# Designs tried in a protein design chat: VH-VL binders against q9umr5. Part 203

Target 1, 268 residues: q9umr5
Amino acid sequence: SYKPVIVVHGLFDSSYSFRHLLEYINETHPGTVVTVLDLFDGRESLRPLWEQVQGFREAVVPIMAKAPQGVHLICYSQGGLVCRALLSVMDDHNVDSFISLSSPQMGQYGDTDYLKWLFPTSMRSNLYRICYSPWGQEFSICNYWHDPHHDDLYLNASSFLALINGERDHPNATVWRKNFLRVGHLVLIGGPDDGVITPWQSSFFGFYDANETVLEMEEQLVYLRDSFGLKTLLARGAIVRCPMAGISHTAWHSNRTLYETCIEPWLS
Short names: E, the ipSAE of ESMFold2; O, the ipSAE of OpenDDE; V2, 0.75 times the mean of E and O plus 0.25 times the DockQ between their complexes.

## First folded at step 8 (VH-VL)

Design gg62 (framework fv_mavrilimumab)
Fold by ESMFold2-Fast, scan of step 8:
Structure gg62 (fold): chain C 268 residues (1-268), chain A 123 residues (1-123), chain B 111 residues (1-111)
Amino acid sequence: as target 1 above (268 residues)
Amino acid sequence: QVQLVQSGAEVKKPGASVKVSCKVSGYTLTELSIHWVRQAPGKGLEWMGGFDPEDGEPVYAQRFQGRVTMTEDTSTDTAYMELSSLRSEDTAVYYCATVSYDWKTGRYSFDYWGQGTMVTVSS
Amino acid sequence: QSVLTQPPSVSGAPGQRVTISCTGSSSNIGAGYDVSWYQQLPGTAPKLLIYGKSNRPSGVPDRFSGSKSGTSASLAITGLQAEDEADYYCQSYDSSLSGWVFGGGTKLTVL
């Protein structure tokens, strides 16, 4: 029988947003138990990511306990960062496939409608003034704001992303790496037409240098140092990259071709 | 505030078609997602279909697929539900309702309802 | 048949607490979809009472609350009043049916 699937949503999402994804899974893998975690919905998705990690942790424990053969995670947008942290803080997770669906794994540096609504007078060039303050770090979106022109501030002030990426030291780093490495497959999905995740290569652990030139995962210091296990996973054959053009940010969970190509193969 | 005003009661013969209207005021139709729900006398609520608030495409309940057509006239801010091949079992009050997304809570709901249109199918 | 199961009736005296259950399955409530509750007075259209877990529209008293666990949801009414006598419906989305579904309805009688 199929392993249960746990879905973790993104910024301002609802469980209804995943209806097509659940319909596709039901068609191709009938009998699969799929649960969309309805925690931190709407404005609550703005709560600090460590607070969200704690809440989602409490929700996934009983699901994982009931599935001795393992579970799959599908984590969308900001939810992919929550799942990154879950896999690191849980000493006993049994995740087989971690499917990251257009998530800013190396951070975000772009002017989006969400940011303009929250901070109307801010541009990406000056948002660092808000995000790298103690007040700004109380907002999830600021927890993964990664300004390539103020990297020293990012490294010092990021309370979440810099820590889970091993870009700044943390007492638990060795244990987090060991836990994360238990994952069976890391499936990375994203594409150039997303329109929200900037740079889109952040979904594949690529990111801007100081000149806004994208450096891919293998050129990142976090990969080269193997800070949380990316180099080890890649050597093990456990990283899958599935880029697809033509898909906007809100369409990743509702495109049948994307599902069949990038998600379906990893749900057995 | 949104108001939904539906067309008046209809009496139809078996095999006929009925087209119920829902006039929107307080907002433009293009900003809303209109869904249709029916209720047979003494029975519960049954969702028939509507325009998906995320996709913008009409979606119909499996039971009504092939018999129901939902359309919109944006020039008059009026939504329509047409049900064909009427049977006595189609006797019901037909409601239109708005489906709204509350970004603060991340929730969808059927938040405003029309007054209902009684459709009676009899010989 | 209704996809979501509600008791056909429930009763209570003024001032009491009553709960109305809504039982679904893994394809709807169990999958994490929201549960909304509607109140219908005789001869009127349904009125939204609770949407998503326990959110209340403006004008709905705080003695109405919702909860959700596993494949089930509940509507709780505290301080029961005569004007609460009505039919109550739960609603969710079902991924197997690709559509919205309602419970069969519960007649609340205030004694």
Scores: ipSAE 0.700, ipTM 0.868, lowest interface PAE 1.8, mean pLDDT 91

Design gg63 (framework fv_mavrilimumab; at its last look DockQ between E and O 0.94; V2 from the best seeds 0.00; counts 0 for: pae E 2.2 > 2)
Fold by OpenDDE, look of step 10:
Structure gg63 (fold): chain C 268 residues (1-268), chain A 123 residues (1-123), chain B 111 residues (1-111)
Amino acid sequence: as target 1 above (268 residues)
Amino acid sequence: QVQLVQSGAEVKKPGASVKVSCKVSGYTLTELSIHWVRQAPGKGLEWMGGFDPEDGEPVYAQRFQGRVTMTEDTSTDTAYMELSSLRSEDTAVYYCATVSYDWKTGRYSFDYWGQGTMVTVSS
Amino acid sequence: QSVLTQPPSVSGAPGQRVTISCTGSSSNIGAGYDVSWYQQLPGTAPKLLIYGRSNRPSGVPDRFSGSKSGTSASLAITGLQAEDEADYYCQSYDSSLSGWVFGGGTKLTVL
């Protein structure tokens, strides 16, 4: 018997978007109960991430309760951040594999199609004026906007990413770290040809410094300080990094080779 | 609003092929994802296949794999469904329909339908 | 024989509330795929009635509503009217079949 799989979507996705993933799982792991959480779909995916975390929490709790052996999470794009936060706030989750599928785990700083659509008159260099305002933080995208040139604003105004990263002190940091460390494996998936996640290394907790030089996970303060458990997870062999080239952002959940290489091994 | 106008009724012999057309107006064919659904007399709706609304690729129901071909002529905004090796059980009304994504809700649906084309297969 | 199971018929008097069930499985409704409902008047093509569980297209009265729970969905019609007499179909996507699926249909008779 395979552990249940819970899928959390990204921006403007639908359950239909994950049809191929479900088909792959059904073919390779027949009998697996897969649930795509159809919450905060479409425009609603722009709602504050903490609101989404609460909604998804309510949805996963009964699933986890019915699966004492544990569950797997597959969380795509923005969903990966939702899931990380979810695992941070839940002191009783039973997640075996947390599969982060092309998620901006260390934030986003790039002119993407999503940004152009939402902010047609704004460039990434100016988005901090919007995203780090109170009303800007009411949008999910701004919740993980990480401007390397405005670190002070990020640290002070980011109501989501800075908190789950433990970059800004808060009373729940220790507990969230403890909760997150309950995960069996953290599977990080992404690649250089994504075209949306910027930098693409964000999917692996890499990110820009003040000179827009990409630093790796091990060079990040969150790692060095082990603010939410990355260093600890790595030390115990719980982090899996699965980079793959030639995959666009909208194809991560629909690529058979990617599935077989980076996802399937962790669904047992 | 989208309008779908289908070709007229067809009478075919077993083993023959039928090609039904669906002309789109209101929007261009390139903006739409056309699917086909049939309904045998007195029976329910059965999805046959269509163009995937996300990647644009044709997808056919397993039951019709190898017998059905769905094509599009963008110059005339017309979609086609060809069914070969016809059998008596293929007697049905064939509908073309659009599958659309609502960005507000994040949902797909068969939101517009043609008037249907009756295909009768008899010896 | 349909992937989604509906009662073959339901009936109600004008003004009453009727409910049509749609029972799926873990590979369709239970997997989190959307459920839509279609109304088919006699001799006509189906018409979208409800999409994405509970959304109504423009022109559809609010006396039509949809819900979903577990592996099942339901269409509710309040204030039943004579013109509601029709066949109703639920629809979803099935990952095991890699395709869209319809229910067997329910004939609604207004008494």
Scores: ipSAE 0.868, ipTM 0.930, lowest interface PAE 0.6, mean pLDDT 95
Fold by ESMFold2-Fast, scan of step 8:
Structure gg63 (fold): chain C 268 residues (1-268), chain A 123 residues (1-123), chain B 111 residues (1-111)
Amino acid sequence: as target 1 above (268 residues)
Amino acid sequence: QVQLVQSGAEVKKPGASVKVSCKVSGYTLTELSIHWVRQAPGKGLEWMGGFDPEDGEPVYAQRFQGRVTMTEDTSTDTAYMELSSLRSEDTAVYYCATVSYDWKTGRYSFDYWGQGTMVTVSS
Amino acid sequence: QSVLTQPPSVSGAPGQRVTISCTGSSSNIGAGYDVSWYQQLPGTAPKLLIYGRSNRPSGVPDRFSGSKSGTSASLAITGLQAEDEADYYCQSYDSSLSGWVFGGGTKLTVL
């Protein structure tokens, strides 16, 4: 009787990384069909996000078609951005709960081990030179790099995040907004001890201004202009915020208390 | 270069316990996740348990829960599997194997295997 | 609970193609967990043949390939050789059992 759950992973993840999440779901909602999409695993997670969206779209279509009552999405880290785009480009999705698990919804501006591996001599202050080039935009990490000190470059060069957030105009923006608004619930999860997502408030559509002061979702132009439907969803009562301290980036999908508090209530 | 060398064959009576060892060479135990798989004569492979490569904690198959204990001695690079309350149906070859993550593909596999230890339970 | 099902035996002639199936359920292969394949010669330990659906370790010829669809996986062996005669096991993870599971094994006979 429970709706199927589709899981979309993040950078360098595997299906095995979600075993605890699936075990929790099986314990609390026995009989739920849960599918972790094993596409763009390992270093393939560095492929451009629009390429990943196309591949994940092809994978979710048959699952959604077999579940006319609807499906739930649980999307971790970078996977939350893939799911944002899926909900916008699919004019026939039947997603009830979209559970975004520590995803950089407004972008990333912080040094991480992934960035140090790819660009070892670059610091966050210099990374805009690489990420906002055509070559850099061929890497998923750069598709959501959001340097608050070079916002003009972000707006012009971001081939992904600026477009799905409605920060730069796009011919499909009106259709993408209508599609996204079909979601039943947008459940946002994240916390101050994540250690990777910077600022951590990006998971809740907050982000740095030019002085690196965090402005929350309701102060963002994308919210105020209702560019892709956040203001409409909030007015509808469809946005759930579930922050939790004490959880590191790789532990969001394996913490029982987090699951019971933030995820379990939204699986019908 | 990873090599797993297991202890020699054992013959036990019903009700006894057996402790099989798996010595790691060519690598350090702390960088590896060791799992145990058994095979009864003429039968298939059966996973018993091992140290989770992500959590670092031991996990056991439910049918062995309460009878099996898996431990590691990092100072000697040796993993152990102890099975208690032995029955005749526990007669099998017991293998240790490494579980590794390939970051290029994002995949886990049981990539290196020990030679096996025959445990015979007879009355 | 979910069990990985393999045919107990398959056979083929030298040079031919053989496929070994591995049927799971929604709690293992259907849940998106990887499938690995192992080759076991009589009296020896299993050897990793295919991991993560279709990846080959060093030294495994490209005659061996893996595929996965829905709740099932397959191992394909082309250009059969006498030395391919062995037992083959599929493996995945199962979320309902919270553990790794193996198929029952398939004896490949090269006629």
Scores: ipSAE 0.761, ipTM 0.884, lowest interface PAE 1.3, mean pLDDT 92
Fold by ESMFold2, look of step 10:
Structure gg63 (fold): chain C 268 residues (1-268), chain A 123 residues (1-123), chain B 111 residues (1-111)
Amino acid sequence: as target 1 above (268 residues)
Amino acid sequence: QVQLVQSGAEVKKPGASVKVSCKVSGYTLTELSIHWVRQAPGKGLEWMGGFDPEDGEPVYAQRFQGRVTMTEDTSTDTAYMELSSLRSEDTAVYYCATVSYDWKTGRYSFDYWGQGTMVTVSS
Amino acid sequence: QSVLTQPPSVSGAPGQRVTISCTGSSSNIGAGYDVSWYQQLPGTAPKLLIYGRSNRPSGVPDRFSGSKSGTSASLAITGLQAEDEADYYCQSYDSSLSGWVFGGGTKLTVL
């Protein structure tokens, strides 16, 4: 029978937003237990990501305990960062496939409608003043804000992304890397027409240098230093890259071709 | 202060069609997602279909697929439900209701309801 | 045979606590979809009482509360009053049916 699937939503999502994905799984893998975690919905998705990680950890423990053969994670947008942190902090996780669905894995440096709503006077060029403050780090979107022009501030102020990337020294770095490396597969999904994730290559661990030139995953310091295990996973053949054009940010979980190509093969 | 006002009661013969209207006031129809729910005499509530609150496309419950059409006229802020090939089992009160997202809680609900339209199907 | 199962009736005396259950499956409540509750007085349209897990619309007394666990949900009414005599429906979304679903309804009688 099929391993249980746990779905972790993004910013301002609800479980209803994933109805098509659940329908696709039921059609192709009948009998699969799929759970969309109903935590930190609506504006609660703005709470600090470490608070969300703690709450989601508590929710997944009983599901994993009932499935000793393993589980799969499908994690969308902001949810992909929650899931990566879960894989690092849980020494007892049994995740086979971690499916990262258009997630800002190396961070975000783009103006979005929700950022304009939250910080109406801000642009991407000045948002570092808000996000790299103690007050700004109390919002989830600032936990993965990554301004390529203010690297010192990012490294010093980021309470989340710089830590889970191993870009700043911390006492748990070795243990987190060991825990993360227990995943069976890392499936990276995203594409150039997303319209929200900036640069869209962040979903594949690519990101801007100081000139706003995109460096791919293999050119990133975190990969080259293998700070949290990306180089090891790639060498093991455990990283799957599945880019797809023509899909907007809100459509990744409602596109059948994407599901069949990028998700279905990994739901053993 | 949203209000949904429906058209009056209808009596139809088997095989005919009925078209029930739902006039929105206090909001515009482009701000709302209208769904239709019916209730046969002495029975419970049954969802028929509506416009998906996220993508705006019409969706219909499987048992009505091919018999129901739901449309909207944004110039008059009026939603319509047309049910064809009527049977006596289609005798019911037909409600329009809004399906709304509350961004504070991240939840959807059927929050505003019309007064209902009785449709009686008999020969 | 509604997708969501409710007891056909419950009763209680004034001041009592009453609960109404709503049992679903892994394709609706168990998948993480929300549960909402509606009150229907005779001859009137349904009225939203509870949406999501436990949220009350403005004007609904705090003696109405909801909860959800596993594949089931409950509506609790404390301090039962004569005016609470009505039909109560639960509602969720179902992925196997690709649609919204209602429970069969529960008639609450205040003794």
Scores: ipSAE 0.581, ipTM 0.826, lowest interface PAE 2.2, mean pLDDT 91
OpenDDE, second read of step 9: ipSAE 0.822; ipTM 0.907
ESMFold2 (binder alone), look of step 10: mean pLDDT 88; pTM 0.908

Design gg64 (framework fv_mavrilimumab)
Fold by OpenDDE, second read of step 9:
Structure gg64 (fold): chain C 268 residues (1-268), chain A 123 residues (1-123), chain B 111 residues (1-111)
Amino acid sequence: as target 1 above (268 residues)
Amino acid sequence: QVQLVQSGAEVKKPGASVKVSCKVSGYTLTELSIHWVRQAPGKGLEWMGGFDPEDGEPVYAQRFQGRVTMTEDTSTDTAYMELSSLRSEDTAVYYCATVSYDWKTGRYSFDYWGQGTMVTVSS
Amino acid sequence: QSVLTQPPSVSGAPGQRVTISCTGSSSNIGAGYDVSWYQQLPGTAPKLLIYGDSNRPSGVPDRFSGSKSGTSASLAITGLQAEDEADYYCQSYDSSLSGWVFGGGTKLTVL
């Protein structure tokens, strides 16, 4: 039998948004128990990510307990960060495949229509003023806002991304790394035509330097220092990178070709 | 507030087709996703199909595929459901309904309903 | 025959609490899809009663509440009133059928 699949949604999503994904899984892997976690939907997805992590943890624990052979995680967009944090704080998770579906794993620094709903237009360069305040850090989006021009503020004020990345020292960094390394495979999915994740390479742990030049994962300090285990995972052959062009952000979970190429192989 | 007004009752013979209309007011048809649900006499509700609230594409229940066609006239804010090859078992009240998404809660619902159209299929 | 299973009928006296169950499967309620409830008074169109498992639209009394657990959902009606006599339907989405699904309906009789 196939291992259970747990789906974690992104910002403002509904379980209905993943109907095609569930259909694909049902068709190709009959009998698979798929659960889209119905937590922090809609505007509640703006809640602090640590709060979300706690909520999702409570939801996945019983699922994992009933699946001693392991489970797969499919985590979309913001959900990918939630899942990474989840795997970092859980010392007893049994995740085989962690599929990060177009997630801003190295953060977000983009002025997209997706974010313009919450913030004024052309505010990318000034969002640090809000996001790196105590008030701003009460919003999920700010928890992974990564301003390359204000790295000091990011490192000091980011209450989520900087911590799970191990970019800021904290007492749990070693343990979190150990926990995250329990994952069987880290499947990174994203693409240049996403239109939301900025830069799109963030889905592959790439990100801007101070000159807004995109550096790849292997050039990132978190990798070089192996602060949360990326280098170790790569060395194990446990990281799978699956880039795909021609897919918009809202279509990653609803594209059959993408599913067959990047998701299905890891649902065994 | 959204209002849905459907066409009048229909009597059809087996093998014929019926086309039911649903006129929208309060909002434009382009702002809504219209679905169709029928109810046989003394029976439960059955979803027939509708326009997907996310991508706007028509989706039909498997049972009715090939026999049902759902269309929209945005100029008149009217949605249509045509059912062909009618059978006695198609005798039912047919409802149009809006499927809406609440961004605050992240939930979908059939929040507004037409008054229903009785379609009787008899020889 | 319905994808979602409801009891055919329930009854209660005025002022009492009644519950209507809706049992699904791993491809609908169990998959995390929302459950909605509809009230249908005799000779009328269905009316949205509960959406998103537990949310009440404007105008729906707080006597009505919804909950979901596992593959099942429940509608609870407290302080039962004569006007509550109606048919009640649960609804969800089913990934195996690629469509919305309703329960078989429950006739609520107020004694």
Scores: ipSAE 0.538, ipTM 0.843, lowest interface PAE 1.3, mean pLDDT 94
Fold by ESMFold2-Fast, scan of step 8:
Structure gg64 (fold): chain C 268 residues (1-268), chain A 123 residues (1-123), chain B 111 residues (1-111)
Amino acid sequence: as target 1 above (268 residues)
Amino acid sequence: QVQLVQSGAEVKKPGASVKVSCKVSGYTLTELSIHWVRQAPGKGLEWMGGFDPEDGEPVYAQRFQGRVTMTEDTSTDTAYMELSSLRSEDTAVYYCATVSYDWKTGRYSFDYWGQGTMVTVSS
Amino acid sequence: QSVLTQPPSVSGAPGQRVTISCTGSSSNIGAGYDVSWYQQLPGTAPKLLIYGDSNRPSGVPDRFSGSKSGTSASLAITGLQAEDEADYYCQSYDSSLSGWVFGGGTKLTVL
């Protein structure tokens, strides 16, 4: 029988948004128990990411405990960062496939409709003044704002992303790395037509340098230092990269071809 | 405020078709997703289908697939539900309702309902 | 026939508390889909009472509250009043049916 699947949503999402994904899973892997975690929906998705990690952790513990053969995670957009932290802080997770669905794993640096709605007078070049303040760090979207022109401020002020990426020291870093490395497969999904995640290669641990040239995962200090296990996972054959063009940000969980190509093979 | 006004009661013979209308006021039809729910006398609510609020495409409950067609006329802000091959067990009150997303809570609801249209299927 | 199971009737006296259960399965409430509750007075259309498990629309008194746990949801009515006498329906989405589903309804009698 198939391992249960836990779905973690993104910014302003609801469980209903994943109905197509659940239909696809039921068609190809009938009998799979799928749970969309119905926490931090709507405006609550703006709560600090560490607060969300705590809430999602409490929700996943009983599901994992009931599935001794393991579980799969499908984590969409901002939810992929929540799942990154879950896998690090949980000493006893039994996750087989962690499927990261267009998540800004190295951060976000781009003017999107969400940011224009929240901060209508701010350009991406100025948003660091808001996001790297104590007030700004109370918003989830600022927890993964990564301005490549103010990397020193990002490293000092990021209360979430810089810590889980091992870009700034943390006393729990060794334990977090050990915990994360228990994952069976890290499946990275994203694409150039997403339109929200900027740069889109952030979904694959690529990111801008100070000149806004994208450097891929293998050129990142995070990878080279093996800060939380990316280099070890890649050497183990546990990282899967599945880019797909033609998919907008809100369509990753509702595209059948994407599901069949990038998700279905990893749901044992 | 949203108001949904439905067409009047219908009496049909077995095998006929019925087309119920739902006129929207207070908002443009393009801003709303209209769904249809029926209730047989003394029985519970049964979802029939509607326009998906995220996809914009009509979706129908499995038991009505092939017999029901839901359409919208944006020029008159009117939604329609047509049910064919009527049987006596199709005797029911048919409701239209709006399905909307509350961005503050991240939740969907059937928030406004029409007054209902009684469809009686008898010889 | 109903996908979501409700007791057919509940009763209480004015001022008391009543609870109406809604039992689903792994394909609906258990999958994480929201639960909404509707009040239907005799001869009228259903009225939205609770949405998104526990949220009240404008005009619904705080005597009505919703909760969800596992595969089940509950509607609680405190300070019961004669005007609360009605049929109550729960609703969720079902991924196996690819559609919205309702409970069989509960008739509340205020004694």
Scores: ipSAE 0.751, ipTM 0.887, lowest interface PAE 1.5, mean pLDDT 92

Design gg65 (framework fv_mavrilimumab)
Fold by ESMFold2-Fast, scan of step 8:
Structure gg65 (fold): chain C 268 residues (1-268), chain A 123 residues (1-123), chain B 111 residues (1-111)
Amino acid sequence: as target 1 above (268 residues)
Amino acid sequence: QVQLVQSGAEVKKPGASVKVSCKVSGYTLTELSIHWVRQAPGKGLEWMGGFDPEDGEPVYAQRFQGRVTMTEDTSTDTAYMELSSLRSEDTAVYYCATVSYDWKTGRYSFDYWGQGTMVTVSS
Amino acid sequence: QSVLTQPPSVSGAPGQRVTISCTGSSSNIGAGYDVSWYQQLPGTAPKLLIYGTSNRPSGVPDRFSGSKSGTSASLAITGLQAEDEADYYCQSYDSSLSGWVFGGGTKLTVL
């Protein structure tokens, strides 16, 4: 029988947004128990990511405990960062496949409708003034704001992403790395036509340098230093990269071809 | 405030088709998704289908697939539900309802309902 | 063949608390989908009472509350009043059917 699947949503999402994904899973892997965690929906998705990690942690513990053979995680957009932290803070997780659907794993540096709604007069060039304040860090979207022109502020002020990526020291870093490395497979999905995640290569641990030139995962200091285990995972064949063109940000969980190509093979 | 006004009662013979209308006021049809729910006399509610609020395409319950067609006329803010090959079991009150997304809670709801249209399939 | 199972009837006296259950499965409530509740007075259209499992629309008194756990949801009515006598329906989304599903309905009698 198939391992249970846990779905973690993104910014302003609800469980209903994943109905197509669950339909695909039911068709290809009938009998799979799939749970979309309906925590931090709507405006609550703006709460600090560490608060969300704690809430999702409490929700996944009983699911994992009932599945001794392991579980799979499918984590969409902002939810992929929640799942990154879950895998690091849980010293007893039994996750086989962690499937990251277009998540800004190295952060976000782009103007979006969500940012304009929250901060109407801000552009990506000046959002660092808000996001890297203590007040700004109380919003999830600012927790993964990564301004490549103010890297010193990002490293000092980011309360979430810089810590989970090992870009700034943390007392728990060694334990977090050990826990993250327990994952069976890290499946990275994203593409150039997403339109929201900027740069789109952030979904594959690529990101802008100070000149806004994208450097891929293997050129990142976090990879080269193996800060949380990416180099080790890649060396053991545990990282899967599945880019697909033609898919907009809200369509990753509802495209059948994407599901069959990038997700279905990892749902044992 | 949203108001839904449905067409009047219909009496049809077995094998015929019926087309029920639902006129929206207080909002434009393009801002709302209309779904259809029926209720046989003395029985419970049964979802038939509607326009998906995220995809914008009609979705039909499996039991009605091939017999039901749902359409919208945005110029008159009117939604339609046509059910063909009528059977005695199709005798029911047919309701239209709006499905809306509350971004504050991240929740969908069937928040406004029409008054219902009684369709009787005789004999 | 109701996908969501409700007791066919419940009863209570004025002032009492009643609870109406809605039992689903792993493809609906168990999959994390929200539950809505509708009140239907005789001869009228259903009225939204609770949406998103526990949210009340404007005008619904706080005597009505919703919750869910595992594969089941509950509607609680406190301070029961004669005007609460009606049929109550739960609703969720079902991924195996790719559609919305209703419970069979519960007739609440106020004695």
Scores: ipSAE 0.691, ipTM 0.863, lowest interface PAE 1.8, mean pLDDT 92

